VH-VL binders against Rho GTPase-activating protein gacT (gacT). Designs and how they scored, part 15

Target 1, 189 residues: Rho GTPase-activating protein gacT (gacT), of Dictyostelium discoideum (Social amoeba) (q54nl0r163to351)
Amino acid sequence: VPLTQVPCRAGSNVPIIIEKLIDHIERTSLNSEGLFRIPGVDLTINQYIKLFDNGEDVDVSPIEPYTAAGLLKRFFRDLPVFVPQSINKRVVSLFIDEEGKKKPVDMEILSNLRVLVHQLPTVHFEVMQELTNLLGKLMSRSDQNKMTISNIAICLVPTLNCVPAIVTYSIQMHDFFYNEVFPQHHLYY

## First folded at step 4 (VH-VL)

Design n08 (from u06 with heavy chain T98R Y99D E100Y D101E F102L; framework fv_utomilumab)
Fold by ESMFold2-Fast, scan of step 4:
Structure n08 (fold): chain C 189 residues (1-189), chain A 123 residues (1-123), chain B 108 residues (1-108)
Amino acid sequence: as target 1 above (189 residues)
Amino acid sequence: EVQLVQSGAEVKKPGESLRISCKGSGYSFTSYWISWVRQMPGKGLEWMGKIYPGDSDTNYSPSFQGQVTISADKSISTAYLQWSSLKASDTAMYYCARDYELGSGYLYYFDYWGQGTLVTVSS
Amino acid sequence: SYELTQPPSVSVSPGQTASITCSGDKLGDYYAHWYQQKPGQSPVLVIYQDSKRPSGIPERFSGSNSGNTATLTISGTQAMDEADYYCQAWDESTYGVVFGGGTKLTVL
């Protein structure tokens, strides 16, 4: 199912399944060692997917940390498109030249990445904002949970099927990408 | 060495059931999607659908949804394409192909292909 | 109903450059991939991500993708290059793979 067709609450652009899982994980799971890296219970994940697919009002409160993280990963992996290929292709061009060599990263490249992130469809943008906000909180507790930015990228970014830089910079510079007002063109004084 | 080996040619009558196979070797079978592609005699390539063998998750082309079933048995590194009731219009060469590894799903290309299974359906 | 359009045939003499086009709305915003299929054989990936060659594919194969058109270029064409060529892209409307209709390359 396309992300834009997943049920949301009235007036919201974030799917109910994402809202419930992110809230639950934030409250109960951020200190769990290896969260998103250690597998949850596949049978339980399959059962909850069926409940959500059937449009049931799902109580996620009994779900243990690794299974809740695993359910969220499965949701993103199963999306047909989270980040459109056109945006992924343009992001690659910001960081990699025609010969496949990495470009030096500066604020101009990061500003251009921000513009591309803001070109995501509204639902996709708000979901990316909420997900990377959660992942930033997970990273901030890496002393307890061992989930550094590198570990988060290795275990979670593959399920999102997008260029890693979109996710890693959104986590590390969250306010810049999602909370700062950025003009579309140069301001003349 | 990465290989996809498909089952042999089949000759069937309309209404019969059939299952053909694609066995992967030389790589982590559960880490890549496997796609099925149809080529009718003298025609081009048509994507039918795919499976992730690690958990048997499937995606189908709208044209093939409900017409075929894609499955996998990860214990023997084998993917399957199945018809409950064949039609003469199912006569074609069927290829399996290795799709993307997790982390490259935005690229959507096929790097290795099976040798093909010819299915002939006639009365 | 996203469609990739290829010419049905292209003919060149040995040693000449063959150019095979693949046209689709805003195709240059997406990745194009190319497959070679010889009679009685499986398709073989010859170009992926617009312009990259898999190991074992000769340097005479190159690709580009801009605007509405992706192009497979075969320089110094040889008799062994005679085959059907298919372009392929991702179709966001069906959430699946779409192939062009194929181009028969004749070298004579």
Scores: ipSAE 0.599, ipTM 0.846, lowest interface PAE 2.1, mean pLDDT 90

Design n11 (from m05 with heavy chain S31D Y106W, light chain S31D L94Y; framework fv_modakafusp)
Fold by ESMFold2-Fast, scan of step 4:
Structure n11 (fold): chain C 189 residues (1-189), chain A 121 residues (1-121), chain B 107 residues (1-107)
Amino acid sequence: as target 1 above (189 residues)
Amino acid sequence: EVQLVQSGAEVKKPGATVKISCKVSGYTFTDYYMNWVQQAPGKGLEWMGWIDPYSGETDVAEKFQGRVTITADTSTDTAYMELSSLRSEDTAVYYCARVDYEWGSWGMDVWGQGTTVTVSS
Amino acid sequence: DIQMTQSPSSLSASVGDRVTITCKASQSISDYVDWYQQKPGKAPKLLIYAASSLQSGVPSRFSGSGSGTDFTFTISSLQPEDIATYYCQQYESYPYTFGGGTKVEIK
């Protein structure tokens, strides 16, 4: 099922399943070591998928951290397209030169990446915004949960099927990409 | 130099279990996902599943669910694929392959040399 | 599951010829397709990723194009060392699926 066809609340562009899982994870799970890397209970994930697919009003509050994260990952994995490949290709061109070498990252490249992120369809853009906001909060607790930016990228980017730079810079410079405020300096510690 | 080295050829009886190893070197084992691919004699490539070596999280194609177990041992930088209830149709070359997801490729950029499994009476 | 239909199943061409192989997905996959070369008795080798990007170290005579459901792989000037079976593979969704392969032979 395409992301644009997944049920949302009136006035929202974020699917109910994403909204419920992100809220639950944010409230209960951000200090869990290896969240999104350590697998949840597959049988339980399958059961909750069926409940959502049947259009039920699902109570996610009893779901334990690793299973809730696993359920969110399964949702993204099953999407036909989250980031169009035309956008992925243009992002690669920002960072890789014509000889295949990585370019030094500067504000011009990051500003152009922001433009490309804003070219996502509205539903996809708002879902990316909410997901990377959650992941930024997870990263901010990496001393406890061990989920550094690298660990987050390794476990989630294949699932999202997008260029890693889209996710990693959205996480590290969330305000710059989504709120158009002063860029965070934490990329260059 | 990045290398994936697989265990040697196996000959098994129908109903047996085979376990193939894939030892990595030249990169950080836990930073990349490992895929397993089957190729029957004279046939094409079939994706079996992958593992995240750090977490042990796996995804296995429906065709192989219930018969395939993929594991990783981070102390020896080795991935394993175990296939149970062997049938003659499982006679194939099995490959491990590292997933290159940098810059949106998701291509399998480094492959093991392959392990031949023959299932016969 | 996304089906990848590859054609032709085999072809024979002369050294220097342009060789074209096609791959059709059963549903839109944007350009989430890779192309692999497999020489007899060897493991596959990644040649093209994301439909049109040349893998590092791969000769420029290899190219890919297409988006959506229709993809093309081209060898602009066939060389003897290009004798191999070529496979497309989608990574839009699990399970990852390969085309049936195209065996390329010289004469």
Scores: ipSAE 0.025, ipTM 0.606, lowest interface PAE 6.6, mean pLDDT 87

Design n12 (framework fv_masavibart)
Fold by ESMFold2-Fast, scan of step 4:
Structure n12 (fold): chain C 189 residues (1-189), chain A 123 residues (1-123), chain B 110 residues (1-110)
Amino acid sequence: as target 1 above (189 residues)
Amino acid sequence: QVQLVESGGGVVQPGRSLRLSCAASGFTFSSYAMYWVRQAPGKGLEWVAVISYDGSDKYYADSVKGRFTISRDNSKNTLYLQMNSLRTEDTAVYYCARDQFYEIGSLWYFDLWGQGTLVTVSS
Amino acid sequence: QSALTQPASVSGSPGQSITISCTGTSSDVGSYNLVSWYQQHPGKAPKLMIYDVSNRPSGVSNRFSGSKSGNTASLTISGLQSEDEADYYCSSYTSDYIYVFGGGTKLTVL
């Protein structure tokens, strides 16, 4: 099912399944070691997918951390397109020049990446915003959960099927990409 | 102009060593993860080894772990495979291939392959 | 046995369509939309035909299309031509930098 066709609450562009799972994970699961890396229970994930697919008002509160994260990953994996290939290709071109030389990352490249992120369809943009906000909170607790930015990228970016830079910079510089705040000085070099 | 060219194949006796090279041209070699993939006569493709863009990460198929070593020299745009303790079952055409890699991770497909070099391990 | 299961052979007549399946597990094909397909003619290196399940590289005919359902990816070739006769391999991302290959399917155009 395309992301734009997934049920949302009145006045929201974020699917109900994403809203409920992100809220649940944020409240209960951010200190769980290896969250998104350690598998959840496939049988339970399949049961919850069926409940959401049937349009039921699903109570996610009993879902264990690894299973809740696994359910969220399954949702993204099953999307036909989260980030269009045209945007992925343009992101690669920001970092690799026409002669095949890798460019140093600077504010010009990051500002252009921000423009491309804002070219995502509204639903995709708001979903990326909510997901990377959650992942930034997970990263901030890496002392407890062991999910550094590189661990998050390795276990989640393949599931999202996009250029890693879109996700990693959205996580690290969330305010810059989504709230129009310039990056902090300590993020330079 | 974008190409990969393998060399170093040949006939060698079991227990001996052989080193393969793969020369890259026409692209920024240091931005790509590189792979060795082999194909035994009449058989399918088998992944052998991978090296990250900067050489910091290396992974090997269980069948070659401890015997083969992958390395790269980004200043020379060259990928290497050092093959020690060769066995008859290592007989195959060896291809180098590039992954569409950028920053953390890859784009997860092989868009460029070399022509292959034949390694025959025979008594 | 290869990590991904493909039929050993498939055949079709010129102008017809054929489909080649590639079945993995929940840890590879089922987890990621990172399936690629390669065409190999005798004595030649593999050529990328499809990446990320359904995308075509520049220069690949639109007669080639890819799809995925659950743990099974499929390559479909429409309007079969004699030059399509080749071996076809699927591949899927698994973890770290590791890819697994299917056993290959020999396509015969009769």
Scores: ipSAE 0.018, ipTM 0.551, lowest interface PAE 5.8, mean pLDDT 86

Design sa01 (framework fv_masavibart)
Fold by ESMFold2-Fast, scan of step 4:
Structure sa01 (fold): chain C 189 residues (1-189), chain A 121 residues (1-121), chain B 110 residues (1-110)
Amino acid sequence: as target 1 above (189 residues)
Amino acid sequence: QVQLVESGGGVVQPGRSLRLSCAASGFTFSSYAMYWVRQAPGKGLEWVAYISYDGSDKYYADSVKGRFTISRDNSKNTLYLQMNSLRTEDTAVYYCARVSDYEIGWYFDLWGQGTLVTVSS
Amino acid sequence: QSALTQPASVSGSPGQSITISCTGTSSDVGSYNLVSWYQQHPGKAPKLMIYDVSNRPSGVSNRFSGSKSGNTASLTISGLQSEDEADYYCSSYTSDYIYVFGGGTKLTVL
C-alpha cells in the first residue's frame, strides 16, 4: 500500500501506525541495546500488522522494544516507495562528482539536500521528519544503546530504500532540515 | 591513488594460526567500515568478517566465528585478520574490501589484490 | 550453495546482448534496492560494475546496465566485446552488516 493511502488521524499527515509506534518506542525503548539491529519476534510482528490492516484501534503498549522496532521496520520495508527514485538520483548527484568520487560536504551541498528533502510529498516529508526525530533521540543515547549514526544507517536505511545521506543528515542536523525557517531566497534560479 | 594491499598469506598446516594485514592508502581509512571476503580456488565469493570505522562493532560469518578475529589500527591505516584453528576449508584468496561511505550506500567500492592462504597437511 | 542463484554460464557473440539473472528471496533482493555486480577476470580482484541495482561507477562502460523485478536482479551487457569475458557475481544486502553473494556466472564471448 502506498504511504498516502495508509490511515491517518483527522488533521494529521502521519499514519496512525507510525504515530503509535514512534510514541511507544520514544517512551519505553530508547535505552535498549541494539534497538533496530536486534530482531524482534516475527510472529508477533505479523499479528500486529494484521490488526492494523484490519483497521482496528491497536494498543501497542504491551509490545516489547525489539518487536516494536521490528514492526516499524517491517512497515517501511513493505512500502512501495518512501523516497522517489528521482529524488534519490538527484541526491547522489549532489554528493558524487563527475568522476564518481564523493565531494567534501559543505553547507552548499547540505542546503541543496534540504531543498530536495522539502520536495518530498507532504505525507512522506512529515513521516521522514518524525522518523529522523526519533532516530536522533536514539543516537543521543548511543553510549547506552550502542546505536551510533553509522549503526543506525546500516541497520535501518536499507529498509527505507533511499540514499543514506537523506536520513543521516536529517538525524544529525534535524533542526536545519525540518524546524529552522530560512529567508526565502532563490538558490541558483 | 586509492589502494588496499593485503599481505601475510602462505602455506600452513591444519590447526595452526596465521595473521593477515591490509594496508590502506589514498583515503581516510578511519572513516570507512571494512570487510574481509574470501574465495576458495575455483569457487565464489564469501563474506568472512566486518569491522566498523572505529572498531567498536565486529561481525563474523558462522563458518569462522570463534576462530577468526578482525581488528584495525586507524593510526597505521591497517586492517588485520587473525586466523586461529585453521581448517582445510579455509583455503582461499583473502580480499580486504572497503564498503562505500555510509552516507552514500553499502557496496564494495574498493578491493585489494588478495593474498592466498593454503591450509594443507 | 550460494545464497543468490545465478546461471553457471552464459555465452554470446561479439556485438550481441546478454543478460545474467540473480535470484534471491523477499528477505534480500526482494526487500532492498542494494544489489551490486562485480566482474572478475582470472587471477584478479573483483571490480564493481553496478551498485544499488542500476547505478554505474565512473569508468564503467554504459554497455553495462542493471535492473530488478521482484526477487530477481539482472545484469545486461550490450555490444559484447572480448574483454567482457569474465566471471560475474551479484551481491545483496540482507541484514545487519551481512552481504550475500551469488554463485557466479561465467561469461564466454564466442
Scores: ipSAE 0.297, ipTM 0.728, lowest interface PAE 2.9, mean pLDDT 88

Design sa02 (framework fv_masavibart)
Fold by ESMFold2-Fast, scan of step 4:
Structure sa02 (fold): chain C 189 residues (1-189), chain A 121 residues (1-121), chain B 110 residues (1-110)
Amino acid sequence: as target 1 above (189 residues)
Amino acid sequence: QVQLVESGGGVVQPGRSLRLSCAASGFTFSSYAMYWVRQAPGKGLEWVAFISYDGSDKYYADSVKGRFTISRDNSKNTLYLQMNSLRTEDTAVYYCARVSDYEIGWYFDLWGQGTLVTVSS
Amino acid sequence: QSALTQPASVSGSPGQSITISCTGTSSDVGSYNLVSWYQQHPGKAPKLMIYDVSNRPSGVSNRFSGSKSGNTASLTISGLQSEDEADYYCSSYTSDYIYVFGGGTKLTVL
């Protein structure tokens, strides 16, 4: 099912399944070692997917950490498109020169990346915002959970089917990419 | 002048050890995950070992688990493969290969020329 | 033994088109748009021809194209030329967080 067709609450652009799972993970799971790397219970994941697909009001509170993370990963994996191919290609062009070599990353490249992130459809943009906000909190506890930015990239970005820079810079510079007002004081140098 | 240069290959007897090195130049080595990939004479490509950008994550093919150790020294721009308890079926050209920068994508965008390891009795 | 299944050989005449398949499972090709293709001439290192299913690196002829449907990725070479004769390998990211290779396909152009 396309992301824009997944049920949201009135007045929200974030699917209910994402909202419930992110909130649950933030409350219960951020110190779990290898969160998103260690697999959850597949049978339980399949059961919860069916409940959400049936439009049921799902109670996620009994879901243990690895299964909740696994359910969120399964949701993204099964999306037809999270980041359109046209945006992915343009992001690669920002970072790779005509010879195929990686350019030095500076604020001009990151500002252009921000423009491309803001070209995502509204639902996709807000889902990316919420996901990368969660992942930034996970990364901030990497001394306990072992999920550094590189570990997050290895385990999660392939599931999202997008250029990793979209996710990694959104995590590391979240305020720069997603604030309603562009705050100069939040930029990294 | 972006390149990977393997060294340390040679002829060894079964049960012995050999250490391969891969010298990286022309790019920021510490930004890239690396693989060792081998190819037996007349056969296909087979992954051997993986190491993450910072060396914190390592994965091995079942055929080499417990015998081979992958490591890296980012300050020296060098990747290593320590091969213990070598078997005749380990005979292959060993390539070091760069996974594209984790900011950009996921594919093998740079390969060394390979170094031949022959394990014979 | 290979993680991904490719035909052992394929052949074509100059100017024709050929397609090489690469079949995996739902835990690799079916789940991720991270399929790449490599060309290897005898005695040489592999060369990247296609990445992320369908993208070409700079310097690779537009006669090479890639696609994917379900658990199968395909490499298509149009307007076959003698220099295309080589071994071709597919590769895919897997749910075990590693990359695996197909068994390889020998392309003969005569």
Scores: ipSAE 0.450, ipTM 0.790, lowest interface PAE 2.9, mean pLDDT 88

Design sa03 (framework fv_masavibart)
Fold by ESMFold2-Fast, scan of step 4:
Structure sa03 (fold): chain C 189 residues (1-189), chain A 121 residues (1-121), chain B 110 residues (1-110)
Amino acid sequence: as target 1 above (189 residues)
Amino acid sequence: QVQLVESGGGVVQPGRSLRLSCAASGFTFSSYAMYWVRQAPGKGLEWVAWISYDGSDKYYADSVKGRFTISRDNSKNTLYLQMNSLRTEDTAVYYCARVSDYEIGWYFDLWGQGTLVTVSS
Amino acid sequence: QSALTQPASVSGSPGQSITISCTGTSSDVGSYNLVSWYQQHPGKAPKLMIYDVSNRPSGVSNRFSGSKSGNTASLTISGLQSEDEADYYCSSYTSDYIYVFGGGTKLTVL
């Protein structure tokens, strides 16, 4: 099912399944070592997918950390398109030169990346915003959970079928990509 | 000239150790994740080990886990593979390969010429 | 690791088009758009020809194209030339956070 057709609450652009899982993970799971890397229980993941697919009001509170993360990953993996290939190709062109070498990253490249992120459909944009906000909190606890930015990238980004820079910079510079105030909220103090 | 050059291969008896090196030049080595990929004579490619750009993360194929150690020295632009408890099944040409920058994707965009490791009596 | 399935050989004449398949499972080719193709001439290292299913690196001829349908990725070479004679390998990311390779296909230009 396309992301725009997944059930949302009245007045929300974020699917109920994403909202419930992100809230649950943020409250209970951010200190779990190897979250998103260590697999959850597939049988349990399959059961919860069926409950959501049936339109049931699913209680996610009993779901243990690795299974909750695994369920969220399964949702994104099964999406037909999260980031269109046209946007992915344009992102690669921002970072790679004519000889296939990575360009030094500067504010011009990041500003152009921000423009491409804002070209995502509203539902996709808000889902990316919520997901990368959660992943930023996970990264901030890497001392306990061992999930550095590179671990997050290799374990999760392939599931999203997008260029990693979209996710890694959204995590590291979240306010810049999703809030209008950052990075110029400190104007020359 | 952007290149990777492997060295350290040779003939070794089962149970012994061997250390491979891969010298990088012509690019900013410290910005790239690196792989070791092997190819047995007349056979296909097989992934061996991966190391992140800063050396903080490492992944190993199940066939070599606990026996091989991947490491890097960014100040010397060199990648290493320490191979312990070698088996006849480890006989292969070992390639050093550069992964596209982790911010861009995961594919092998530069390969060395390979170094032959033969494990036999 | 589980190998991806490729035909052992394929052949064509100059100017023709040929296609090489790479069949995996729902836990690799079927789930991720991270399929790459490599060309290997005898005694040489592999060279990247296609990445992320259908993208070409700079310097790779537009005669080479990639696609994917379900659990099968395909490499198509149009306007076949003698220098295309080589072994071709596919690779895919897997749900175990590792890459697997196909067994390889020998392309013969008649």
Scores: ipSAE 0.390, ipTM 0.753, lowest interface PAE 2.9, mean pLDDT 88

Design sa17 (framework fv_masavibart)
Fold by ESMFold2-Fast, scan of step 4:
Structure sa17 (fold): chain C 189 residues (1-189), chain A 121 residues (1-121), chain B 110 residues (1-110)
Amino acid sequence: as target 1 above (189 residues)
Amino acid sequence: QVQLVESGGGVVQPGRSLRLSCAASGFTFSSYAMYWVRQAPGKGLEWVAVISYSGSDKYYADSVKGRFTISRDNSKNTLYLQMNSLRTEDTAVYYCARVSDYEIGWYFDLWGQGTLVTVSS
Amino acid sequence: QSALTQPASVSGSPGQSITISCTGTSSDVGSYNLVSWYQQHPGKAPKLMIYDVSNRPSGVSNRFSGSKSGNTASLTISGLQSEDEADYYCSSYTSDYIYVFGGGTKLTVL
C-alpha cells in the first residue's frame, strides 16, 4: 500500500504504525547493540503487521527492541515507493558530475539537496523527517549501540530504496533539512 | 605540493582598508569551499567568512558583516578578503582554509601558514 | 566569546591520558555529528586531528580519539608524549549554516 494511503490520526500526516513504533523505539531501545542490524522475530513481526492491517488499536509496548526495529524496517521494505526515482536521479546529479566523479560538497549542493527533499510528497517528507530524527538519536548513542552513520546507512538505506545522501545528510544536518524555513543568510536555491 | 599561501597583511591605522590574497596550488581550487579564519595574538580561532566552490554563496561572521567581502577567482586559483573600516580588534593572523569535499562531513583539511594584520596607530 | 566552551588549560604527565571537553548547544554539537578537533603548535597553522566526532585522518596517531554525548564532544589523548603539548580547538557545524570554534585548550605535558 502506498504511503499516502496508510492510516493516520486526524490532523496527522504520519502513519499510526510509524508514529507508535518510533515513539516506542525512542523510549526503550536506543541503547540496544546493533539496533536495525540484528534481526527481530519474524513470527512476531508478521503477527503485528496483521493487527495493524486489520485497523486494530495496537499496543506496541510489549515489543522487544530488535523486533520493533524489524517491524519498522518491514514496513518500509513493503512500501511501493518511498523516494520517487525522479528525485533520486536528481540527487545523484548533485553529487556526481558528467564524468562520474564526485563533486565537492558545500552549501550550494546541500541547499539544492534540501530543495529536493522538500519536493517529496507531504506524507513522505514528514515520515523521512521523523525517521531520520530517530536515526540521529540512535547514532548519538553509537558508543553503546554500535550504530555509527556507516552502520545505519548499510542496514537501512537499501530498505528505504533511495540515494544514501538523502538519509545520511538528513541524519547529520537534521535541523537544516527539516526545521529551517529560510537560511539565515538567504541562500539562493 | 598541495598548499595555500596567504599574502597582503601589514600594519594599518583604524578606519583604513586591506586586501588579503590566498594562492592555492596542487589541487582543483574550483572544486572546494574556502574559509578565512583569524586568530588574535594569544587568542583562539575565529571564523571570518566562507565562499562556496562556485562563488555563488557567501557567509560572514557578525563581527565583520558589512565591512569585509570574500571573493574568489577560480581562473587564477586565488581567494580574496577585502577588509574595510578596520578596527583594532581585527588585529590577527588571517588563515586561508579549505573545507573537505567529503560526502557526509565538513571539516578543515588544509590550512595556509597565515598572514599578520595589525591595526594600530 | 567562543561559541563552544572548552577548559582554558589541561595538564598531564608522559604516559597518562587526558580528556578535553567541548560543550555547545542543541543547535550545534547536540544536533550535528560534524565535530572536528585541531592541534596547533606555537607559531604554526592548525592541524586536523579528528573529524566527524570520532574519525582520524591518515597519519594521526591512534592515541587520539573523539566521542560525543548530548551537547558535549570530547577529545582523549592517551599515552601522552611531549610533542602533544599544544593548543587544541574543537569545531562544530551549526544551525546557522557555519562552522564555529571552541575557545581552545592549552595542553601542558609536565
Scores: ipSAE 0.007, ipTM 0.476, lowest interface PAE 11.1, mean pLDDT 85

